# Ledger of designs, part 12: VH-VL binders against Uncharacterized protein Os08g0218700/LOC_Os08g12160

Target 1, 194 residues: Uncharacterized protein Os08g0218700/LOC_Os08g12160, of Oryza sativa subsp. japonica (Rice) (q6yue5)
Amino acid sequence: AKEEKPVVVLPPAAAPGEAPSADAAAFVRSCCDTALQADRDGSSFCYYHLLPYAAFFEGNQVKVAEVAATILSTNLWVYVDQLRKVQGGAGKGDPNLNACVDDFSVAAGENITREALQSLGRLAAAGNGKRSKEDLENAQKWIKGVEKPYNGGIGKASGCEIGYLFTYSDDLPAQKTLGYTFDTASSLINHIKL
Short names: E, the ipSAE of ESMFold2; O, the ipSAE of OpenDDE; V2, 0.75 times the mean of E and O plus 0.25 times the DockQ between their complexes.

## First folded at step 5 (VH-VL)

Design c7 (from c1 with heavy chain H99D L109Y; framework fv_firastotug; at its last look DockQ between E and O 0.66; V2 from the best seeds 0.00; counts 0 for: pae E 7.5 > 2, grease 19.4 > 18.9)
Fold by OpenDDE, look of step 6:
Structure c7 (fold): chain C 194 residues (1-194), chain A 120 residues (1-120), chain B 108 residues (1-108)
Amino acid sequence: as target 1 above (194 residues)
Amino acid sequence: EVQLVESGGGLVQPGGSLRLSCAASGYSISYGYYWSWIRQAPGKGLEWLARIYYRGSTKYSTSLKSRLTISRDNSKNTLYLQLNSLRAEDTAVYYCARDRYGFYWYFDYWGQGTLVTVSS
Amino acid sequence: DIQLTQSPSSLSASVGDRVTITCQASQSVSSSYLAWYQQKPGKAPKLLIYDASSLATGIPSRFSGSGSGTDFTLTISSLQPEDFATYYCQQYGYSPWTFGQGTKVEIK
């Protein structure tokens, strides 16, 4: 629906002029490097985009994933909104665009997003204790839903071909942002271990 | 650092098949990214052939789809390419490469390539 | 499929020269989804530029990319000895992803 609003609230970012502690910054760096591994550019993106929230993490890598997922959810909503506008205009009647809008809309759904983020929240709250397999699966399932449009093509579950979205993506900042934030969130979530 | 090493190239007769391997190190192919095969005929340009997502979904060039199979073995961290019904025009250096995420399909890491020569 | 035609196919230049290579697409490539690669003999291509104008990690600033629509350009502001190679453009706006035929930069 066109009237969907993000239901996710980010933790407070650092105030302008306030830098996180060296330890907090180092923790973010470590988490990003570990999750993104040999992807230096991805790791850098991860670091600089999550650094404002460094004080929130308190040495909990799941919280890093949680914040990344929250950012992704917001960007996903923005992207879907832009696609819907295209769908109502220049892309009207494009079956590929329709398929992509459908898949991304499902992924951006408030309920599934909320459930995934709540699962991540519970995982984070567990700390070094026993983490729920069900919660991890919920988070992973959500990420799989987000990546579904990336796996479009003949014989695939999705009719969305990401490459053809470029037809309508001239100067669409949301698309690029979504890509980077997806990489970050996906990597961090996939690195969560029970 | 991501490293890709192709193998399996050599001389093959027309009508035969090739099976190439790409051993990856420095990153688990089961962890993320897309992985592609690209070939280059001698003295010619580059041609994208196929890609596989780390979760297993595949995509092929339309012209070669009927002859190509891209696959992977996560336990060996290895990609494979099979091309059947070989022709002289299939003579090329075959590269495996890593694709970027996020609506980007450029290639940031490449193997050294393996030469396949199709000749009677 | 989108065809990419590079111009020129080859050129001779001297160290210190400004070199410009063009890549023309058979149809508009949206969002400037174009990459440039450098390839030396017997080696795999190396990513130079992505998104038409973004420098890949570790690439010298003497390399730059520009363009939109159907016309794209790779520029080397001051050619260095290590820059003698073949350069390829690649579009990733439409599947299948395609490459230009290449431009060989040779020593004058």
Scores: ipSAE 0.272, ipTM 0.761, lowest interface PAE 3.4, mean pLDDT 89
Fold by ESMFold2, look of step 6:
Structure c7 (fold): chain C 194 residues (1-194), chain A 120 residues (1-120), chain B 108 residues (1-108)
Amino acid sequence: as target 1 above (194 residues)
Amino acid sequence: EVQLVESGGGLVQPGGSLRLSCAASGYSISYGYYWSWIRQAPGKGLEWLARIYYRGSTKYSTSLKSRLTISRDNSKNTLYLQLNSLRAEDTAVYYCARDRYGFYWYFDYWGQGTLVTVSS
Amino acid sequence: DIQLTQSPSSLSASVGDRVTITCQASQSVSSSYLAWYQQKPGKAPKLLIYDASSLATGIPSRFSGSGSGTDFTLTISSLQPEDFATYYCQQYGYSPWTFGQGTKVEIK
C-alpha cells in the first residue's frame, strides 16, 4: 500500500529484549556496508543505530534510508534548538555561531524536511526501476543543506565552521550524534538506485 | 582494505616545484571522507597541509596555502599535491591520509609517505 | 593555532613498565577531541586513541587515554617489545589540526 502518513515519526522499534531475525539483521548489515564502504566506524554506527528497526525494512534499501533520514531530521531539530539557546546565552554575538544557526535552521526547515521525507517515502513505496529522479534529488538537496556547515570556513560554501562550536560542547549534547546520523543518512540516500 | 600509495617525491632545487600523487584503492575518493596531505620534516613532528572533501571542496593550512594546491582525478582515484616555490624547510616525508569530516578529524588510513628533499 | 606540548620528549623504559605520556594544549580542547598515534621509524603514524579515551579498532587494551581541557595522558599499562616507538598527540577541536612534537619511547 501507498504511504499516506508522513515519515516524520519513526516506525515501531523492536520490543525490549526482542532480537530481529537473522535475515533482517543481515540485510541492515548489507545496506550499511554497501553505503559506507570500508568505513568500519561509520558502518558499525549505521548497523547498530538502524538494527532496532530491522523488521520494518523487509528487504527494501530505501526504507533503510528513509528511517535513517527520519532519525537525522529529529536530531537536526534538537540540535538547532540547542544552538538557538546558546545563541541567546553564552554565544551571544558570535558570528560563527550565528552562521551555524542560520545554516542548520535552513536545513531543519519544516518545508524542506517534509519534502525530503515525503520524497523518500515515495521512493520506498515505488518498485525498483520506477523510482522518480526528482524524489531522489529532493532528498539529496536536503542532505546538501545539512552538509554545508561541515564544509564551512572563510571563503567556503558556508560561513559556519563547525569546529568552532566545540567551545559550546557542554551546551550542545546533540553535536556528536548529529555527525553520525548525518553520515548514515547521507550515505544510504546516495546509494538509492532508481 | 583502504590503501594509499604516495609517489612523486625526490630532490628539488630551492624555488622549484613538484607534484605528488596519492593513488587510493579499496575506496573511492569521491564517495566519502576527507583526503589530506600531511608532512613530517626529518626528526620533527607532523604538520597538516591540505584536504579535499569527497565532494571536491578544499581547505589549506593558512601559512602554506599560496604554495600548495590539492587536487584529484576521480577516474584514476588519485589525489595530488602541487608544491611550488620550494624552500629548504619544505624537506619532509609527505603522507596522504583519510579523515572523517565534522567531529572526527583523526586520520585512520595513511600512505607510507614520499620524501621531498629541497637542496642543491 | 592550538600548540600541543608533549612530556617527556623522550624516555627509556623496560618491557613490562607502565609508561605515561602527557600532552598539554595551549588552550582548551573542548569535548576531548584529541587523538594519539604511534609511529615506528620509517613508517606512517598509526591511530591508537581518538576522542581522548576511545581505543581505535584493533588496538590492545594496554593502551588507554584520559584527560580533558588542556591536559591529556596516554598510558601503556605494561610495555611490550612492539611498543617502542614515537607517540604523537593530535587535536581536532580547532582548525588547523595540530600535532604534538612527539615522545620517543626507547628500550632501556
Scores: ipSAE 0.015, ipTM 0.575, lowest interface PAE 7.5, mean pLDDT 84
Fold by ESMFold2-Fast, scan of step 5:
Structure c7 (fold): chain C 194 residues (1-194), chain A 120 residues (1-120), chain B 108 residues (1-108)
Amino acid sequence: as target 1 above (194 residues)
Amino acid sequence: EVQLVESGGGLVQPGGSLRLSCAASGYSISYGYYWSWIRQAPGKGLEWLARIYYRGSTKYSTSLKSRLTISRDNSKNTLYLQLNSLRAEDTAVYYCARDRYGFYWYFDYWGQGTLVTVSS
Amino acid sequence: DIQLTQSPSSLSASVGDRVTITCQASQSVSSSYLAWYQQKPGKAPKLLIYDASSLATGIPSRFSGSGSGTDFTLTISSLQPEDFATYYCQQYGYSPWTFGQGTKVEIK
């Protein structure tokens, strides 16, 4: 599919040598443990990758989800670039790879990503009791699109089977990170309270 | 093509323990999906035992949870099922199978199975 | 727990016959989350149908599934020699995931 790279910006990370407050760090740990309680490795990934942004969150779980989603968007586009390079080289003519390029490109695309991140931004600004169900559903719709390749395109003939991409593992270094950033963003978004 | 090959079955004494292995080839168990163990007693139907998410979270049959542990080794592309406190009723062919990610708990690829016989 | 009851428990059929197997659930299966499997002696089950009516990849079109709620059917429109096997339904609409007792399709 022909999709444009999303324009996304992370908040500033802590300067080298600056530790977050104990309260800010504890908040990140709590959010990650709650969202990924059944996944110890995922919870640790969540904590260590979101910790640099701890001061930004200010006790707001939606801001944690927003940063996680922004990181996912960045990693997803890197992964799509890697998939396209494989498609033009080692993977030429592979129908499964072509399906994966299509599925991940749609999920990584500018329009759906912009809508999801803007929706998360509005949820973060609104605070509890004024959060839009519509905005949460926009974020969840994007996450379901990213999840689609992990289901092998059931209901769609010749859908993406992500596990067959192992033959291209040397050319897909973002693959390992993508799973963790997806699980982190998905779990945090699904724990947003309206 | 996904291929799953179970091993580690055999004759075991009541009260004993056994670890079953499921070697996957042609597909990476660490890239996606859930992976399950299912058993079938001789001449009987199928019984789901345990499921592991590709990131490591696990779910077990409520009746067997205390005696089973599902795990994986991504470097070997292999799934494991640890069976403890074995009983005659655990005599069965044990299969590993791939489940779809999310709410799709049907099994699209199966191993050949390995027979566990608990002597009594 | 949702109990799945298959009928008949066994049947005898000839090559070319139309075979119908039913699967009845003790309560409604949400979203028609029901699958059918084929198992030949000494072999693992093979997925035939998912979501009640969707044909799995590589499965011949003579197999079809239908139904919703509590009543589901698997049909083989023209039985082939390789179709003599035991067939199982499985629901995944409600935890715990349960299987039917099986229907054995035997040569007449």
Scores: ipSAE 0.280, ipTM 0.709, lowest interface PAE 4.3, mean pLDDT 86
ESMFold2 (binder alone), look of step 6: mean pLDDT 88; pTM 0.869

Design c9 (framework fv_firastotug)
Fold by ESMFold2-Fast, scan of step 5:
Structure c9 (fold): chain C 194 residues (1-194), chain A 121 residues (1-121), chain B 108 residues (1-108)
Amino acid sequence: as target 1 above (194 residues)
Amino acid sequence: EVQLVESGGGLVQPGGSLRLSCAASGYSISYGYYWSWIRQAPGKGLEWLARIYYRGSTKYSTSLKSRLTISRDNSKNTLYLQLNSLRAEDTAVYYCARHRYGFDYWYFDLWGQGTLVTVSS
Amino acid sequence: DIQLTQSPSSLSASVGDRVTITCQASQSVSSSYLAWYQQKPGKAPKLLIYDASSLATGIPSRFSGSGSGTDFTLTISSLQPEDFATYYCQQYGYSPWTFGQGTKVEIK
């Protein structure tokens, strides 16, 4: 018999304006781990960080922009590993971020991966305003495997793991099950309070 | 009991290629997010070589990137390291190691017994 | 690459002594992501300390770690016979992950 995927029951949603409980956050991370382990064909989805930030390149600098809730609601999720180390917008003067840009640049398929991350960053910067159809198409191609995705790490180490993009089904399981509704990325980060 | 057992070592010729295997038992490698290969030349210190994420993304030592390939086979619960263009300085005990299970942990909490590779004509 | 330099390269000590080993990084180690390992002859390394100061499961409390930035220390408060070994630091703040050259703790 084929191994069935686990059924995940999430804890109750936080009230509007309140951060999710520590138990809820830990459970979402555990659920993400379980989903990633169960899905060996690479179609799994990760809720490690419902972080409303995207890293992108502006020239040779790494920048961080708050992601508008509309991007998340269109089934595009952004994971920015080591967000706390890159908060406030990266500059050329940060050795770890400069090294991260250089490390990223030498990866196989670097131009495709960099372009996708840049497209994501421009989408994040646009927020609820004008979003480029070209940038949306480039992001979707990367996510759907037409281009090699950037497989940034999940973990504390390495300032070079600065972006992770994936899609979910039309209903985001964590968002839907936890009952979260938010109008801006700021509202989401306040709910998570990571 | 959870174990990692390396194999494929032995005496190999300079200029040749080597494929090492690391068989995990008592634990599925699909439950570990990051796995690495580390070597130690006789009487010398530890040198990190490569890591692989469970989805297949890889990172390599900058000095050996052109000669190394790390891979995994989840169905066989086995990790692999391919090393090409062998030189005498590649003589070492080769370890596979697991990064702490889960996420946000990058230190090595489980090591194999090691397999000795001797590069000599 | 971040280079790690351990000091001393070797030391001689007696049972009951306080032993201090230092690890200096060539550049700042992000978030104190530094681990310490013990290796006995013919054996694989064993994790002692992670995140600079967190004691690994099953490791005796006489082992402790401290430090941040570029300077890290491993201390054994009262050396026991089973502690004679080689000790390595390892940083995981920035890829590639690197190890120190090792410090051999030998009997006086």
Scores: ipSAE 0.000, ipTM 0.440, lowest interface PAE 16.6, mean pLDDT 61

Design e1 (from a1 with heavy chain Y53W, light chain S31Y D51E W97Y; framework fv_firastotug)
Fold by ESMFold2-Fast, scan of step 5:
Structure e1 (fold): chain C 194 residues (1-194), chain A 120 residues (1-120), chain B 108 residues (1-108)
Amino acid sequence: as target 1 above (194 residues)
Amino acid sequence: EVQLVESGGGLVQPGGSLRLSCAASGYSISSGYYWSWIRQAPGKGLEWLARIWYRGSTYYSTSLKSRLTISRDNSKNTLYLQLNSLRAEDTAVYYCARHRYGFYWYFDLWGQGTLVTVSS
Amino acid sequence: DIQLTQSPSSLSASVGDRVTITCQASQSVSYSYLAWYQQKPGKAPKLLIYEASSLATGIPSRFSGSGSGTDFTLTISSLQPEDFATYYCQQYGSSPYTFGQGTKVEIK
């Protein structure tokens, strides 16, 4: 729903036929390769999806993490919307799905997402100045919160058990993409230097 | 380049405890990935036991969680698995292995394994 | 839990032969999240294939994977002496992630 959607703004993407400079593209490649060390598919996903914003980064790795986090937050909201639709249809009355909807809804919540994105924005704005440890920790707490629904308790008796999400795979098209956007945002955030 | 070396296996008495170590080289265990313990009983298949996320979260196999503790020491770049209340059926080669976040629970890097034998 | 059954449990083949190993899941494996490993005697498993058909880094092109849903296949197009090993499939589409029982490939 509109009212539940986080207030997020991406920088303008490159228009068709307006390629980034070789230097800007190389910077995105370097950030992705560093953050997703030896993860070829993850690094390629990172590069492909962040390349449209290359002109915005200006050699600032935190801006790369900020855009990745913004993309993750949008995909997380889309995923929660898909989960709620399954909850009202194919998965109606399923307690494990209800737990998954609850857990991902908390992670996609407007306040926690806004606070994390604002923290990344402050880290990016600091540039060569002192970067706040508190701001980095706030972004990392958000990422850990998103990780919990995916990797919490394999074989748990209750709650959102990660393998169960594939029960409704035909109804959850954002699920595979969300994994990649999470890897990208998490890895880039964890490579921010204070 | 990146290597995992397990140690701490050997002969233990039923009801005893054992701590296994997995020393990583060429990559910092605090820099990324999930790090798992997987075992293989003689002549049998592979069984996943536990994993630890590079930022500290731990996850366990439901059937074994009461007897296992996974931990790490970032300063030593080493993973640990504590096994308690050992039984004959815990006899196995124990491996440490790496996998990435999300829905990518395939293991792209493995240690050589360490044999744990629980005396009958 | 998804159970994985490999077929055959063992086979003998000559160098140069095309070898096919199948892995059948008791339930559909979402997104073809299935991996194949090679394990030589006394050694750790080595990743060969992930996401059913993606070749892992450093693995010879004679190895290939295919399949979706409940039926998956590992193919070795021209068997080499170093391919003597046990091969395992593993699904990660549903928790707990599970392994097949293994297929032993013996060189004649």
Scores: ipSAE 0.007, ipTM 0.506, lowest interface PAE 9.7, mean pLDDT 82

Design e10 (from e1 with heavy chain H99G W105L L109Y; framework fv_firastotug)
Fold by ESMFold2-Fast, scan of step 5:
Structure e10 (fold): chain C 194 residues (1-194), chain A 120 residues (1-120), chain B 108 residues (1-108)
Amino acid sequence: as target 1 above (194 residues)
Amino acid sequence: EVQLVESGGGLVQPGGSLRLSCAASGYSISSGYYWSWIRQAPGKGLEWLARIWYRGSTYYSTSLKSRLTISRDNSKNTLYLQLNSLRAEDTAVYYCARGRYGFYLYFDYWGQGTLVTVSS
Amino acid sequence: DIQLTQSPSSLSASVGDRVTITCQASQSVSYSYLAWYQQKPGKAPKLLIYEASSLATGIPSRFSGSGSGTDFTLTISSLQPEDFATYYCQQYGSSPYTFGQGTKVEIK
């Protein structure tokens, strides 16, 4: 699409002043601690950002991964928008920035995002039934696409190095948030059992 | 290029705990990639154990998840594997390896391995 | 989990021979995400092939890989003395990553 948009909307958050049940909050804590056990800052980010949706999860860890993935997709799109603005201004002609715009735009693409989020929805709906390996792989493929810029690009070159974008840090506020939302979504997806 | 050196192996008692180290050089483990532990029992094949992403997220083999902790110390450029409740079947050479392709991992650099023998 | 079965489990060959090793998966390997490794006694495995057919950096051109779905093949076109080793396939199309049981290539 010409103006690409997120394909899914978050479920309702808790009303202002409404605390989740102790069981619902404990479930979120457990999912985040298990997925991000080696990363205390990441585990805390996971807990506090997913806590507003605690009532929605109903003891289903795939629903936790689904909401995390939806948050990631939104933040990824915001980041791509920021990258494109820098590309049109302060970063004109920067080959590293151009590679990062290309790589993250592919990852943020409507079709791959839609497929991944729909796959997670099907896994969540299965509950204790048989979960599709293909659906898990679709979600993991999407996460891998987002991750590629962090690990030497898409395999063609030394293209996108996200660390070299520090020159534009004032213009890329979503970069810090993207890292945390990526950690949260990828870790929760990677802990889905079939 | 990347070099990985494992240490911490040797003779260990059943029911005890094991902590292995993997010192990386030539590349900062905090800069990219997934880092994994893989083991090989004497005369047997390879078994993947755990991975850690450079930003900190972890994932474990289902069969060993409850006994296993992968971690890192970025200041020492070192990876760790903690294995609890040791059994005779944990006897193996333990390798540290760098994974490529994000969480769809193949392994392009391996350490030389460290032998762990679980015996009374 | 995807189980990988290699055939044969061992073979005897002479220098100059064409060697073929197969790897069969219990279910389809997504995206042909299949790697091959060489391991010599007392040494760590060494990456030969990734993504079923891509030659790893520094690996001689006599090594090649092919296949998709559930059936994959590693070929050594003209066996050299340094090629006597055990070869392993590994799928990474899904987690957990699994390895084949290995194929030992021995001198005839």
Scores: ipSAE 0.013, ipTM 0.504, lowest interface PAE 7.6, mean pLDDT 83

Design e9 (framework fv_firastotug)
Fold by ESMFold2-Fast, scan of step 5:
Structure e9 (fold): chain C 194 residues (1-194), chain A 121 residues (1-121), chain B 108 residues (1-108)
Amino acid sequence: as target 1 above (194 residues)
Amino acid sequence: EVQLVESGGGLVQPGGSLRLSCAASGYSISSGYYWSWIRQAPGKGLEWLARIWYRGSTYYSTSLKSRLTISRDNSKNTLYLQLNSLRAEDTAVYYCARHRYGFDYWYFDLWGQGTLVTVSS
Amino acid sequence: DIQLTQSPSSLSASVGDRVTITCQASQSVSYSYLAWYQQKPGKAPKLLIYEASSLATGIPSRFSGSGSGTDFTLTISSLQPEDFATYYCQQYGSSPYTFGQGTKVEIK
């Protein structure tokens, strides 16, 4: 393998047909509405994708952010795989696509992802007022790295511009999901209270 | 080259509604970026109003949320802003602007020329 | 909400002068997510600086930004005739995204 996928594990999802408690579901709704307060579609995506893990959160907003970050990490690896397939086929010779493969591969890197998820785990274990600012900043640094490909490598002409990849949209089905999972994780992480 | 051109301004009566258009050229509004409306009252500073993500999600200023609707027509590559229950305080130049992807990049790298709206009794 | 206050509200300067404009936030701006814009009469604002100190594409090197937390500065090292304009800071570290009141740079 040229680059190995980070070891990332989601907590067990609810079994098919098993509904979370009303309190657990209301907590997920509250976290999503607070973090994505101005974005109804994003809040709905957040709610429906995190609802299967509602029992795991136990009233802890950082655990919600941690699960969202884990989902983002998984989507990043799926997306990198799709980008590499396009690079070998329909997108052969496209300099923007080549830059996107490079930038997203760095963002999906094992060490960066592991450090961010470990930092979120430590924040989740600590109560309000006891949370490390450094751990929050580590998670936010990872999010900034994922964000850079969406911004065309700010200040660099040769950076990835994700908007130009829509010529390959049929070959990049994870691209839309990645946007939603990125926005969800970023928003929840930025609403963690120390 | 990407350009934004606003239209729909002019004199409007208090209590009425306003619908502004922003025609984009050189880039599909459904292909990337966030697209925002920002206004500037005569002699005053800038006020962000609303944005729409290229995938469709909409975001609004809390102070104006109940009176604002941002929308788009992808087939016309055009953004819209509707403001209801107009007041004299809504008199301003209204700008359409683009900003980068990501939740933390709400600086504006491309602006339209602006369209003046005057709300007069 | 984070309120941004610019100082001075206006200043007079001559071509070749070093001009400094400050922007003070009522609360710490996360990640130095602060931008500076230039606006000439009858025209839309133009992005100069983002993330407090990053120069936007096509902007002359005489413009620079600095600062973090609650105190930010825009500097024009050697004022040119085309630089007479109003300058605005904007924070995007917290919703809602707010602008300063502006600083008018006038010919002396």
Scores: ipSAE 0.010, ipTM 0.459, lowest interface PAE 9.7, mean pLDDT 83

Design t1 (framework fv_dupilumab)
Fold by ESMFold2-Fast, scan of step 5:
Structure t1 (fold): chain C 194 residues (1-194), chain A 120 residues (1-120), chain B 112 residues (1-112)
Amino acid sequence: as target 1 above (194 residues)
Amino acid sequence: EVQLVESGGGLEQPGGSLRLSCAGSGFTFSSYYMTWVRQAPGKGLEWVSSISYRGGSTYYADSVKGRFTISRDNSKNTLYLQMNSLRAEDTAVYYCAKHRYGFYWYFDLWGQGTTVTVSS
Amino acid sequence: DIVMTQSPLSLPVTPGEPASISCRSSQSLLHSNGYNYLDWYLQKSGQSPQLLIYLGSNRASGVPDRFSGSGSGTDFTLKISRVEAEDVGFYYCMQALQTPWTFGQGTKLEIK
């Protein structure tokens, strides 16, 4: 069965022209620098894209990971939509494209995405309470599922590898940011402390 | 020239720290998974750690989990391995290696290695 | 974890004679895409490892045709049809199907 787009909602972004407080901005920068360590381009992408939500984080690193995961989920579904459009047109009959559509549709499925985002929400809500290892593992499992079609997994072949879809790159603009949104979400989730 | 050059090795005492670097040139560094492989004196090859294209996914051998951290700076074409809580068993030549992408995940390029010795 | 086992561990060969090294995996390395995720590396004395064979049977660039890889699933063989003095070193098989990547113990090829 074809899986529908999960219903996910980002917190309100800063109003046009509204700058976050210096403390809120510094917190985002710190989270991005810590999670992405020596990846300066990735850290800059993380900071730029999460800064609009700085007021929402309130010093809680799990909320930063939650927003990053929600952005990844949205970008992933945009990418699946673009893949399906190419599948019906320029890529018609391409087995690598067909495999990619199938793999990303499964990985981005409503149930697995909802479970991961709900798990991150519970971790964020724990505050000073004990954070659940099972909730963290749910989020990490989802990230591994997304990595599998995107990168083929380490040592595992995948027709969804970006290089196999090079012919369609102009028709897949979401592909351009997928790596950054994936790395941002994955790195922030992996830096959640229990 | 397509090459990988490691640096940062040396002599350290148990419990100490070292940071290894691997500089890539002649290829699009950000397009490849990168790996550290080590070889203890007189022993075989042992995989240590790998990192995805942009660093979003990292993998570690059980023997180094919690002590070593792999990272990369694609703007500098450089791979890093931060080694903390060093043990005598970490004594080895450390090689940087590049994976082939797509259906091919073998190591198609290796550096010359940098020697790490952990002793008193 | 996938365990890789090589035999023999020491292989003395007279120049011009053939040599054969076996590599066995604890589980199948054959992927549904039809490829065997087994690679062979050569490490000459004082040098870094170099790729010889990838995906079971494909020779890497610059590797002489006297080297060949064969096998499928769990049993693989590296053959050198006519050993030359420059072939001396340690030969390692590696599975690239899943993490952790694992190497065989290594086979030392030396001239008699």
Scores: ipSAE 0.005, ipTM 0.451, lowest interface PAE 12.1, mean pLDDT 82

